# Ledger of designs, part 235: VHH binders against q9y6x5

Target 1, 379 residues: q9y6x5
Amino acid sequence: LPPKLLLVSFDGFRADYLKNYEFPHLQNFIKEGVLVEHVKNVFITKTFPNHYSIVTGLYEESHGIVANSMYDAVTKKHFSDSNDKDPFWWNEAVPIWVTNQLQENRSSAAAMWPGTDVPIHDTISSYFMNYNSSVSFEERLNNITMWLNNSNPPVTFATLYWEEPDASGHKYGPEDKENMSRVLKKIDDLIGDLVQRLKMLGLWENLNVIITSDHGMTQCSQDRLINLDSCIDHSYYTLIDLSPVAAILPKINRTEVYNKLKNCSPHMNVYLKEDIPNRFYYQHNDRIQPIILVADEGWTIVLNESSQKLGDHGYDNSLPSMHPFLAAHGPAFHKGYKHSTINIVDIYPMMCHILGLKPHPNNGTFGHTKCLLVDQWCI
Short names: E, the ipSAE of ESMFold2; O, the ipSAE of OpenDDE; V2, 0.75 times the mean of E and O plus 0.25 times the DockQ between their complexes.

## First folded at step 10 (VHH)

Design K15 (framework vhh_surovatamig_d1; at its last look DockQ between E and O 0.88; V2 from the best seeds 0.00; counts 0 for: pae E 3.5 > 2)
Fold by ESMFold2-Fast, scan of step 10:
Structure K15 (fold): chain B 379 residues (1-379), chain A 125 residues (1-125)
Amino acid sequence: as target 1 above (379 residues)
Amino acid sequence: EVQLVESGGGLVQPGGSLRLSCAASGFTFSDYAMSWVRQAPGKGLEWVATIKQSGSETDYVDSVKGRFTISRDNAKKSLYLQMNSLRAEDTAVYYCAAKYRYDEAFYEPKSYDYRGQGTLVTVSS
């Protein structure tokens, strides 16, 4: 029987939540599986970019989803509607579900993972759900498990996406213990439901399950605002993305815009595209704008306005607050093993190995995940 | 072309009521979470209320809880805000706003995919 893998994402699940809150169901999952305590995500630490990095093993400059709002300088296209179905934005990489369907004549299934409702290189997930936040976790799970059991060619790769705790993290901030404990307990209960459903259907013993996330969350405040209108008149530039990484497209000379911005706030760094730190791997793509502003952790860039956000992400990927975790269970994984850190781009070559797929060229290092796998030596 | 057209604003006395309406066209209304966002004179945009695609889940800013009710009619492609017990601080231009995904803060007004031209609500004696 071919190996099967279910990849589950809880959006905005900061790694540190595991230590600060009780997760009885997730801890039972980890006890008989593996835990990676920190996953170092890609910059910028946003939803669309990091979800695409998980399934391609590529930095954002390489896969082309460089932000949740984008402008392509060569084609003059704007990605400002999150329902934009233009394959153009996604075609700079080959996600794992496409490879899965093309290499082995297998099927893929998706419950709302970013990109799975778009034909990429003329290939869409064999089974998928159109995005709708009103659809319950149970309905998403019912469809995924139905497809895992009742498909020809067989579904060997499945994805399941859930929007929390990201939305609540933005609303309440990660330091709101009362509200976050309620939200995270509900997520733990959903993990319990997932495991119970897989056991009842006879899938649990033979299915590889990965539970992970795209980024963390940090506390924001009305006391930590950077007013961009105090730096520069909006007539000098087009704003492509605002906070906490502002993407600036100059309407006048780039040097004039840069000079207005470079010393405006001690709590943001201003980069010409060619001066963006190499460690971000955020430079070599037409969708990365001529000037990028990077706010310090917990600072919000605004346009002469307050902000209702008590939590945010998008910050420097070296920050532990931006890191998610990874937990996994199944025949490919050791039982009761804890690992400290991997890079989010390492998940892709690991998943290809589990599924027996030849990975496309990628930025991940298979050696970083060897200690998790029963068929590998931990050296 | 996507259009969101608000109506129902006007001058009302403190303690009064207004019902705002928003007519949507140019997109599949039932695929979008819908919100009301407002801008008081001299202030920034403020998220007020959200309703998910099916109408099954609603959320409100604390200052309007129990006074405002958001609702939608997917067949009519319309969004509503019933505003009761109006206060002077509710004076603002009210915008209808649409957001397809729940991946960023839907209550952050600048994150919305589409926003209308607004309707003015003035609460004054």
Scores: ipSAE 0.699, ipTM 0.876, lowest interface PAE 1.7, mean pLDDT 92
Fold by OpenDDE, look of step 11:
Structure K15 (fold): chain B 379 residues (1-379), chain A 125 residues (1-125)
Amino acid sequence: as target 1 above (379 residues)
Amino acid sequence: EVQLVESGGGLVQPGGSLRLSCAASGFTFSDYAMSWVRQAPGKGLEWVATIKQSGSETDYVDSVKGRFTISRDNAKKSLYLQMNSLRAEDTAVYYCAAKYRYDEAFYEPKSYDYRGQGTLVTVSS
C-alpha cells in the first residue's frame, strides 16, 4: 500500500499544555508513537504563516504568507483571513498537497487547512472543504477519513484543521486553568474521536498521523498595553497588521515615522525593514512593510483603546510560549520515542520522505527528524 | 458592496428594553459569525455578544448575561439584540459586526471583517 499521511492541526496548542494539563487520549497517542516536545515555529508566530511553513518547509519571507493581514504595494491587493482566496498570495511556494496531488495514482484531501481551498499553481486538492468555521470537527473528520478510505486515485495526503484551543486561548488566556482545562479536555476528546474513527475504519495501523499546531499562546493583560496613538498620529501611516507585530506603511517620510515610534514603549522594538534581525528570516519579501513593531511577550499594541484579549500570539518565535508540539503515529514512526525540539520547517522534508515525494527547495533539515523515523539511522 | 445597517437605538429609562436590528447585504450572511460590539462615551470598543453561523451557539460579555439575547435570521440576513433590564452603563453606540474565521478572537472588536455605522442607545432616567 502506498504510504498515507494525515496532518492535523489544533490551532494555538501551546507545547507546555502537555505538561500543565491532562490529555489521556493524546498521551496514549504519544505512547504508541513519537513526541517532539517543542517545535520552534517561524516569525511571525501567526496562523496563516505558520501553517504554510509546515507544508512548504519555508520561512515566511520565502513562501510569501508573511502575516494574517497583508498588503502588496504594487498590486494594491489586501490579504486577510476573510480575503485569502487569491492565488496571488500563495503562489510564491508549492505546498506539499500540490506536490502530492500532481503525482500519479495519488490525490490530496483537505479539511479547512489554510490555503487548501485555493488553486495554487493551478492545482487544488481533489477533495477539499471550503472553509466554514461552523462545521464540526466530526464532520471534518468524517469527510477526511472517507476520502482516505474510499478515493480513487487514493488520497495519500490529507490535512485537518481545527480552530481550538486558539480561540479560547484568546478569550481566557493560557493561565486560566479552570477554563482552559475545560477547553483542552474537549481537544483531547476530539483526539480520542480521531483515533477511534481511524481504528473503526481499519486505518490506524497503516495511516501515518501527525498532530501538531502552528503556535502557542501567551498571557496578556489590560495592564500591558502599548498605545500607538500616544506616539504618532494615525494620519501619518497605514496599519497593515496590528498586534503583537505591527506592520506600518508610512504615509509620510519613513524616517519621520520611525523616529516617532522608536521610543514609543520600552516594551516594543521598532525595526526598519532592513534592520529586522536576521534570526527572524523576515526581511526578504516585498509584502513585509517598511516598518515593523514587535511587542514584548504579553504586551498588546492598541490604537487608543483597550483589548479584551487575555491571550495572544505572534511574538518572537524564540519564546517558549509561542511554541507548539508535534506528535505522530504510524508505520513511519517509532513507538514511545520523545524528542526535545525541532524547527517547524523541518516537518516538510520529513513528510516528503514519508510520502516518497521529492521536496522542493526548503529551509527544513531532514536530519532533525531522523530519530522519529523507523527507516532512518538515529545518531 | 458590503453593508451592515443597525437600527432600533434610542432613549430608554433604566430597567427598560430595546431591540436592535441589523440588516446585512453584500456578502454571504450565513457564512459569518455575527456580533454586537459597543462603544460607550469616552471608552473603547467592547465586545458584547456573538452568535455563530447556525444560530445555535451564542456567547455574551458577563455584564449583559441574562439581560441581552442575540439572535439571527439567515433568510432575512438580519441580526438582532434584545436588550432587557437596561442600565446606565449600557449607554453606547452599538455596532453590528461580522467575522468569518474563529482563529481570531471574537472578543477583539477590531478583528471583525465588517462593521456597521452603529445605533445609539442611551439609558437615562
Scores: ipSAE 0.343, ipTM 0.733, lowest interface PAE 1.6, mean pLDDT 94
Fold by ESMFold2, look of step 11:
Structure K15 (fold): chain B 379 residues (1-379), chain A 125 residues (1-125)
Amino acid sequence: as target 1 above (379 residues)
Amino acid sequence: EVQLVESGGGLVQPGGSLRLSCAASGFTFSDYAMSWVRQAPGKGLEWVATIKQSGSETDYVDSVKGRFTISRDNAKKSLYLQMNSLRAEDTAVYYCAAKYRYDEAFYEPKSYDYRGQGTLVTVSS
C-alpha cells in the first residue's frame, strides 16, 4: 500500500478555539490520532507566507513569500493575493507536491492550497483546482477524493484549503462567542463530512490526514487604530503592505523616513531592515522592505480612515493568539497522543518522512515531531 | 485595462428605491467576488455588500440588511445593487469593487483589487 497523505488547512483556526468551543467531530478525530496543541508559526503571521512555510519547511526569508503583498525592486514586479501566478515569486523554494510528483509513479492533487495552481520550477500540481471561493468544501473534497481513488499514477499527496474561520474571524473577532460558535460548529460539521466521506470511499484506514491551520486571530477595535497619515506624508514612501506589519519603501533618505515614524505610536515598533529582531528570521530577502512597522497585538495600522475588521492576524509570531493547532490521524500516527508544541516549519520534514521523500534543505527539525509517529523512537 | 463603470445613481425621496449597475471589463469577471462600497460626504469608505463569484453567497452590512439586494450576471459581466426603503443616511457615492480571494475579509474597503469611479446616490426630501 503506497503511503498517502492529505493535508488540510482551515485558515485562521486559532489554537485555543479547540478549548473554548465544542468540536465533537474534531475531538473524535483527535482521540483516534494525535494533537499538537500549539504550532508556532512564522513571522509575518499571514496566509500565503505560512501556507508556503508548511509545504517547504522554510522561514519566509528563505522561501521568498514574505507577505500577502510584495514588491521586488530589481524586476519591478508586484505580488498580491490576486496577482500570485507568476512563478518568479514561488521559485525560491521547492514545495512538497513538486518533490512528490517528480518521484516515479506518483502524482499530487490540490484543492486551492496557495501556490498549487502555479507552475513552480515548471511543475504544477498533477491535479489542481484554480482558486475560486464559490467552490464549496464538498466540491473541493469530492475532487480530492476522486483523485486519491482514481488516478494513475496514484495521487500520494493531496492538499485541501478552506477559507474559514479566517473570514469570519476578521468580520466578528475571536471574542464574539455567539457568531464564532456558529461558524466553528459549521467547520466541525465539515470535518465530520470529511471523515465520513473518506470512510465511505475506503480511504480512511490507509490515508494519513493532517488537519492544521496557518495562523490564529486576535481581537481588534475602532479604539485601537494607528493613523499612519498623521505621522508621515504619503509622498515620502511607497506602501507595499499596510497592517499589522507595514512594508515601507522610502522615496527619500530612509533614515529620514525612519525618524518620522519611530515615535508615531507607542503601540507600534519601527524597524530598519537590519534591526529586525533575529528571532523573526525575517531579514535576508530582497523582498523585505527597508522599513517595517509592527503593530502591537490588536492594533490596526490605517491610512486616515476607519477599519471595519474586528479581528486580524499577521502580528508577532510569539503571540499565542497567532498560533494554530495541528491534528493528525492515519497509519503513520499514534492514537490518543497529545503534544504541546512544534514549529510550523517542522511539519515539512515530518510529511517528507511519511511519504518517503528526501527533504530539501529546510529550517524544520524532524526530532520535534518524532513522538507523533509510530515508526520513531520518541526519545 | 480594467474598468468598473457604475450607473443608476440619482436623487430619490426617503422610502424610495434605486437600482445601481456596474459594467465590468478588462478582467475575468466570474473569477472575482464583487462588492459595493460607499462613501458618505466627509466620511471614509464603508463596505455595503458582497457577492461571491457564482452568485451563491451574499453578505451585507447590518444597516442595509433586508433593504438592499446585491446580484450579478456573469454573462453580462455586470453587478447590481437594488436599494429599497432608502434613508437619508444612505446618501453616498457608491463604488463597484472586485476582490479575487475570499480568504481576506471583504469588509475592509481598501483591500479591493479594483474599484470604479462611483455613482452618487442622494436621498432627500
Scores: ipSAE 0.440, ipTM 0.785, lowest interface PAE 3.5, mean pLDDT 92
ESMFold2 (binder alone), look of step 11: mean pLDDT 85; pTM 0.863

Design K16 (framework vhh_surovatamig_d1)
Fold by ESMFold2-Fast, scan of step 10:
Structure K16 (fold): chain B 379 residues (1-379), chain A 125 residues (1-125)
Amino acid sequence: as target 1 above (379 residues)
Amino acid sequence: EVQLVESGGGLVQPGGSLRLSCAASGFTFSDYAMSWVRQAPGKGLEWVATIKQSGSETDYVDSVKGRFTISRDNAKKSLYLQMNSLRAEDTAVYYCAAKYRYDYAFYEPKSYDYRGQGTLVTVSS
């Protein structure tokens, strides 16, 4: 029968949480599977951009979801996490569920992965749930397993998204051992529930399961604020995104706005779009604004206000605090293998290989993940 | 068009109680997490309390835990804040705020999709 893959994301699961907290269920999963200790995500290290990079294998400038808040000057359209349903924003790439449905006579299923409730190139996931954060992990899992177990054409690719530990990471910060311990214990219990459900339904032995995340989390503080209002007046620009990467659309001459910002804080880098470092792969898209501000790790950009955030992400993707992990189990994967690092864009061509799909052109390198796979020889 | 309209503010003695209400229109209320945020005179916005879409999960800033209760009625498209044992430091304009997605902390004022006009609460003898 065709190979099957379930891709699970726990939003904001920082890689080094695995070293600092106990995960008995996740450790049992890893013992019979593989672990990639660090996944180097794409810049900016935000939810929507990185979730779309996982399923397209593309940098943000290439797939078009360049932030959680975006503006297109030509169409006057705004994108936000509450206004994300317009296919216009998602059509610059082809995610794996679309490829799965179009290349093979196969179905896809989705429990709330970003983009799966939007028709992309006139194709929506065969089975999906509209985004609603009130829907329990259990209900998402019940729907996914139902669709995996009895569908024609068969569901061969399924996704499952969960909002924690990101929300709690923002509230408490990653250094709050007591609160984060409780949150991460609950996540581990959900992983135990996932494995148990798959075993009870007879899916476990034949299903490839990937557990990963989109980014990490770093500690923030009221002592590390950058007040943008002390740098520049509101009349000079439109703010498209604020922190920790501010997207500035000038209302006056771009050079004049840049000159007002460039020396405002020692804890923020200010870039004209064409001067954004090449290593970010964050330049060649109309949705990237003319001026980008990048705060240093743990610094928050504010508008003459305090911030109650004790944790945040979006920072430089070279920072280990921004990195998630990847764990996988199933017939395609080695057992008990540990790998140090891959790029988040490498996940897409690996998944295409597992499913027998021809990948669309992408920024990933299959060679980086071949050591994880039983049908490949690691060089 | 989206509107959030707060009511129920006023002058109250220390130790007193007030109930704030927020009437929502122009969006599917049951799809949004709802919060109360406040701004004391001359200060920035401070998150006070959040309630999830279903009403089953609530969260509070430490200074109001045990004194304030957030609740919602999805059928009436209304949000409430029951404030008991009020203190002088609770004096602020209280805003109703809506957030669709959970990938940002609801206590971050700039992460909210919608915010009302506010209602003034003054706690004074």
Scores: ipSAE 0.367, ipTM 0.727, lowest interface PAE 4.4, mean pLDDT 91

Design K17 (framework vhh_surovatamig_d1)
Fold by ESMFold2-Fast, scan of step 10:
Structure K17 (fold): chain B 379 residues (1-379), chain A 125 residues (1-125)
Amino acid sequence: as target 1 above (379 residues)
Amino acid sequence: EVQLVESGGGLVQPGGSLRLSCAASGFTFSDYAMSWVRQAPGKGLEWVATIKQSGSETDYVDSVKGRFTISRDNAKKSLYLQMNSLRAEDTAVYYCAAKYRYDNAFYEPKSYDYRGQGTLVTVSS
């Protein structure tokens, strides 16, 4: 009865992979749906920040998940991607599953989307799986489809997260065609399995499905390292996050730390917090540190060590290599429509519209996604 | 409270074998992806191998692929590394490491939640 939406994320799926590899199952999905070729994500271009921006429609400075590793200067709490279950970190925004449950007396379901195993504003996803990377895509899909068919109140919003191709992108780098071809073929097969499962269960014709990602991937090298130990002694600062955006908390005078860093490498930009470019929307939050270092694309910041990463992300969000795509299919979406670019924050108000929810104040613009939707006028 | 205790290191000839063990306590071992990381003399930490929570999926740095096997016993709260065809360049202190959320950060040895005190492996003639 009410509209239903399944939001699927394949972590680290760079938009340009669609041009360089064959995706027969994804191509069939797109043929009968819509494709947004580039999604401009938020800065920094990391997993937790961008996944939370998708479901809140907010820039990182507004939703509070400003990195995968954070320090809050006011409360003196530390956050890492291995200890993200403290609601404190997530409470600066209201994600769509909370809105879904509170506005319409509906249920939400989640297979490991970041934040869904945390009570946010005292509300946790009605059905969820605790994060466990050993759980197969098939098991995540089986749980989501079971909850979509057998819940009361009905599950109207469901999420599904998968770690690839991000893990392989880090290991091999996006330019390793042999290894990336194998990984991406497996992902395309999982998309085929997803569509087949939804068809077999009679969900396909009435379910809106969005397939997207949080960021892309760029090629790194042991020849492109920035050694912070050559710039500044460890005793002068606390390192909150390292690469490719280093978050520096000075132990001495901030200006002295800045002066030691500002001309150390031609391959990074050093910003005092107040000088961070406005276009990043990365300044107004206590979890953003007094000094931020931003490495140039493909450069890795290290502490007198080699790097084993052949691919990375977190870089400037204007870089096409950092952009994911968005594909969608279902009764809300046109068939065979291609769109060039939207902002990642635009996904939230679009999803609220599809579900009939009133969005919380957000940084997205509904007008940017109107042409994707059958019930909207593009002019 | 959290403890990771490595054992099994020692001196071995090139081409020889060693089996490292790690005993875990103070946390729910089965919830963590486990890794071996190593530090060669005068160098930084290097990720070697990872095993996911269930033990069914493993990953290795290319230089050890086909020579090393990572395994775990969740009932015994133990992690293992079987090292075969050892080379001089495998000489390092080997650390057992635990990560609650398995993700891209496992190539960053400093990002692990817990790490043991290490066991020295020396490969020489």
Scores: ipSAE 0.532, ipTM 0.805, lowest interface PAE 2.7, mean pLDDT 91

Design K18 (framework vhh_surovatamig_d1)
Fold by ESMFold2-Fast, scan of step 10:
Structure K18 (fold): chain B 379 residues (1-379), chain A 125 residues (1-125)
Amino acid sequence: as target 1 above (379 residues)
Amino acid sequence: EVQLVESGGGLVQPGGSLRLSCAASGFTFSDYAMSWVRQAPGKGLEWVATIKQSGSETDYVDSVKGRFTISRDNAKKSLYLQMNSLRAEDTAVYYCAAKYRWDTAFYEPKSYDYRGQGTLVTVSS
């Protein structure tokens, strides 16, 4: 029988939460598996971009999901949460569930991972749930485990997405230990439920399980606001995305808009598209706007108003606060092994190896994850 | 063509009650989390309350918790806000707002996919 993999994401699970809070169920999972302490995500450090990078192994400029809010200058289309089902936005890459279904006549299953309810290259996940945030973790898990046990062709790749601790991280901020402690304890209980369900169904010892996240979270404040309206009038530009990375589409000469913005705040970097740092790999796509504003960690860009957010993400991907972790358990993985850091794009070629799939060209390096795997020599 | 049409605003005295309604069309209402956001005269947009797709979970800004109740009727494609014990600081234009994903910041009023034209609530005298 082919190997099986379940990929689980808890949105906004900052890596250092593992050091500052207690996770008895997650620690038991790690004890018999592997832990990567930091995963260096792609820029910008947002939900949709990073979830798609995990399953394609590509930087955002290559897979085309460059933000949670986008404008395509060639087709004049706007991307928002309501437009996320338009295949146009997702067709610049081939996610792993599509490859899984096409290479070996296998099935894929999905509980709400971004993109899995969209036909991509005319292929949709064999089993999927339409996105609905009201659906409990238990119901998502029940469907995934049912499909893993009762499908023909067999489900060999399954995904499970959960919205916390991101929503609470935004509301309370990561430094609110009382509220975050309650949220993170609930997540640890869900991990316990996951493991128990897999054991009860006889799946635990033969299923590869990855638990990861797309980004971290940093503390914001009413004392750290950048008022864009104090710098430039609305008549000069169209705003495509606001904070902490603002995407500016000029209505006048680009250089004039740049000159009005470049010295606006000491806590914001202003880039012409061609001047965006190469290390971001955030330049070569029509959905990246002519001017990008990047706020410093913990600073919020606003339009003449306050912000209710006490936590945010989207910042520079070199910041440890933006990094998630990766934990894994199963026959492909060593037991009790800790690794310091991988790149988020490295997850895709590792998953392809575990499933016996030929990866599409990607930005990941298989060598970075070799030490996690029992069938690989680690120097 | 997406449309959100708010109604039920008006003038009310402090301590009074109002019920706001929002009628949705042009999209699959039951697929969207729904919120009320407000803008007081001379102020920015403020998130007030959110309800998830099935109506199972609600959240409120602290200043209205225990006074306001958000609800929805998916069969009628309608969103409601029951406002009790109204205060002068509740005076604002109230907007019905729709968001497909819970995982993005509901507390950022400009992050919503759709927003109506608003209904004015004035709490005075």
Scores: ipSAE 0.517, ipTM 0.797, lowest interface PAE 3.1, mean pLDDT 92

Design K19 (framework vhh_surovatamig_d1)
Fold by ESMFold2-Fast, scan of step 10:
Structure K19 (fold): chain B 379 residues (1-379), chain A 125 residues (1-125)
Amino acid sequence: as target 1 above (379 residues)
Amino acid sequence: EVQLVESGGGLVQPGGSLRLSCAASGFTFSDYAMSWVRQAPGKGLEWVATIKQSGSETDYVDSVKGRFTISRDNAKKSLYLQMNSLRAEDTAVYYCAAKYRFDTAFYEPKSYDYRGQGTLVTVSS
């Protein structure tokens, strides 16, 4: 039988939540599987960029989804959630469901993972759901398990995306233990439901399951605001993205805009595109704007007003608060193994190996994940 | 082509009630989470309430919980805000706002895909 993989994402699941809250269902999953304590995501630490990095193994400058809001200087197109179905934005990379369908006579299935309702490289996921946040976790799970059991050619790669704990992390902030404990308990219950459903349908023993996330969350405050309007007038630039990474398109001389912003706040770094730190791998793409502003952890960039977010992400990817975790269970994975850290781009070549696919060129290193796998020599 | 047209604003005494309406056109209304955002005189935009695509899930800023009710009618492409027990602090221009994916930027009023021209609510004696 061909190997099968289900990739599950809980948006905004900060790695250290595992140490500060109880997850009985997730702990049972990990006991008979593997845990990677920290996944170092890509910069910027936002939802669309990191979800696409997981399934392509590429840095954002290489796969082209460089933010949740983008402007392409060559074509003059604007990207937002409302136009995320234009293949133009997604065509700079080949995600794993496309690789799965093109290299083998296999199907892919998707419950709302970013990009799966878009034809990429002229290929759309064999089965998919159009994005709708009102659709319950149970309905997404019902569709995925139906497709895993009832498809020809067989579904060998499936994805499932859930919006929490990100939405609650933004609303309450990660330091609100009362509200976050309630939200995280609900997520643990959903993990219990997932495992129970797979067992009842006879899928559990032969299915590889990865549970991961795209980023973490950090505490924000009304006392930690950077007012961009105090440094520069709106007439000098077009704002492409605001916070915590601002993307600035100058309407006047770039150097003049840079000089007005450079010393605006001690809690914000201002970079000309060519001066963006190499460690971010965030420079070589037409969708990265001429000037990028990077707020320090917990600081919010605003335009002469307050922010109602008590939690946010998008910050420097070296920050532990921005890191998710990865847990996995199935015939490809060791049982009871704990690993410290991998890069989020390493997930793609690992998944290709599990599925028997040849990965497209990518920024991941298979060696970083081989200790998780039963068919690999760890050293 | 995309239009959000608010109505129902006006002058009301403290403790009074108003019902705001928003008529949407030019997009698939049922695909969007809908919100009310407001701007008080001399202040920035503030998120007030949201309702998800199906209409079953709602959320509110703490200052209006128990006083305001957001609802929608997908067949009529309309959004509503029932405002009860109004206070002077509720005085603002109220905007209807649409977000295709709301969970990551829901509490940032400037992040919405579409916003109407607003309707003024004045709470004064």
Scores: ipSAE 0.474, ipTM 0.780, lowest interface PAE 3.5, mean pLDDT 91

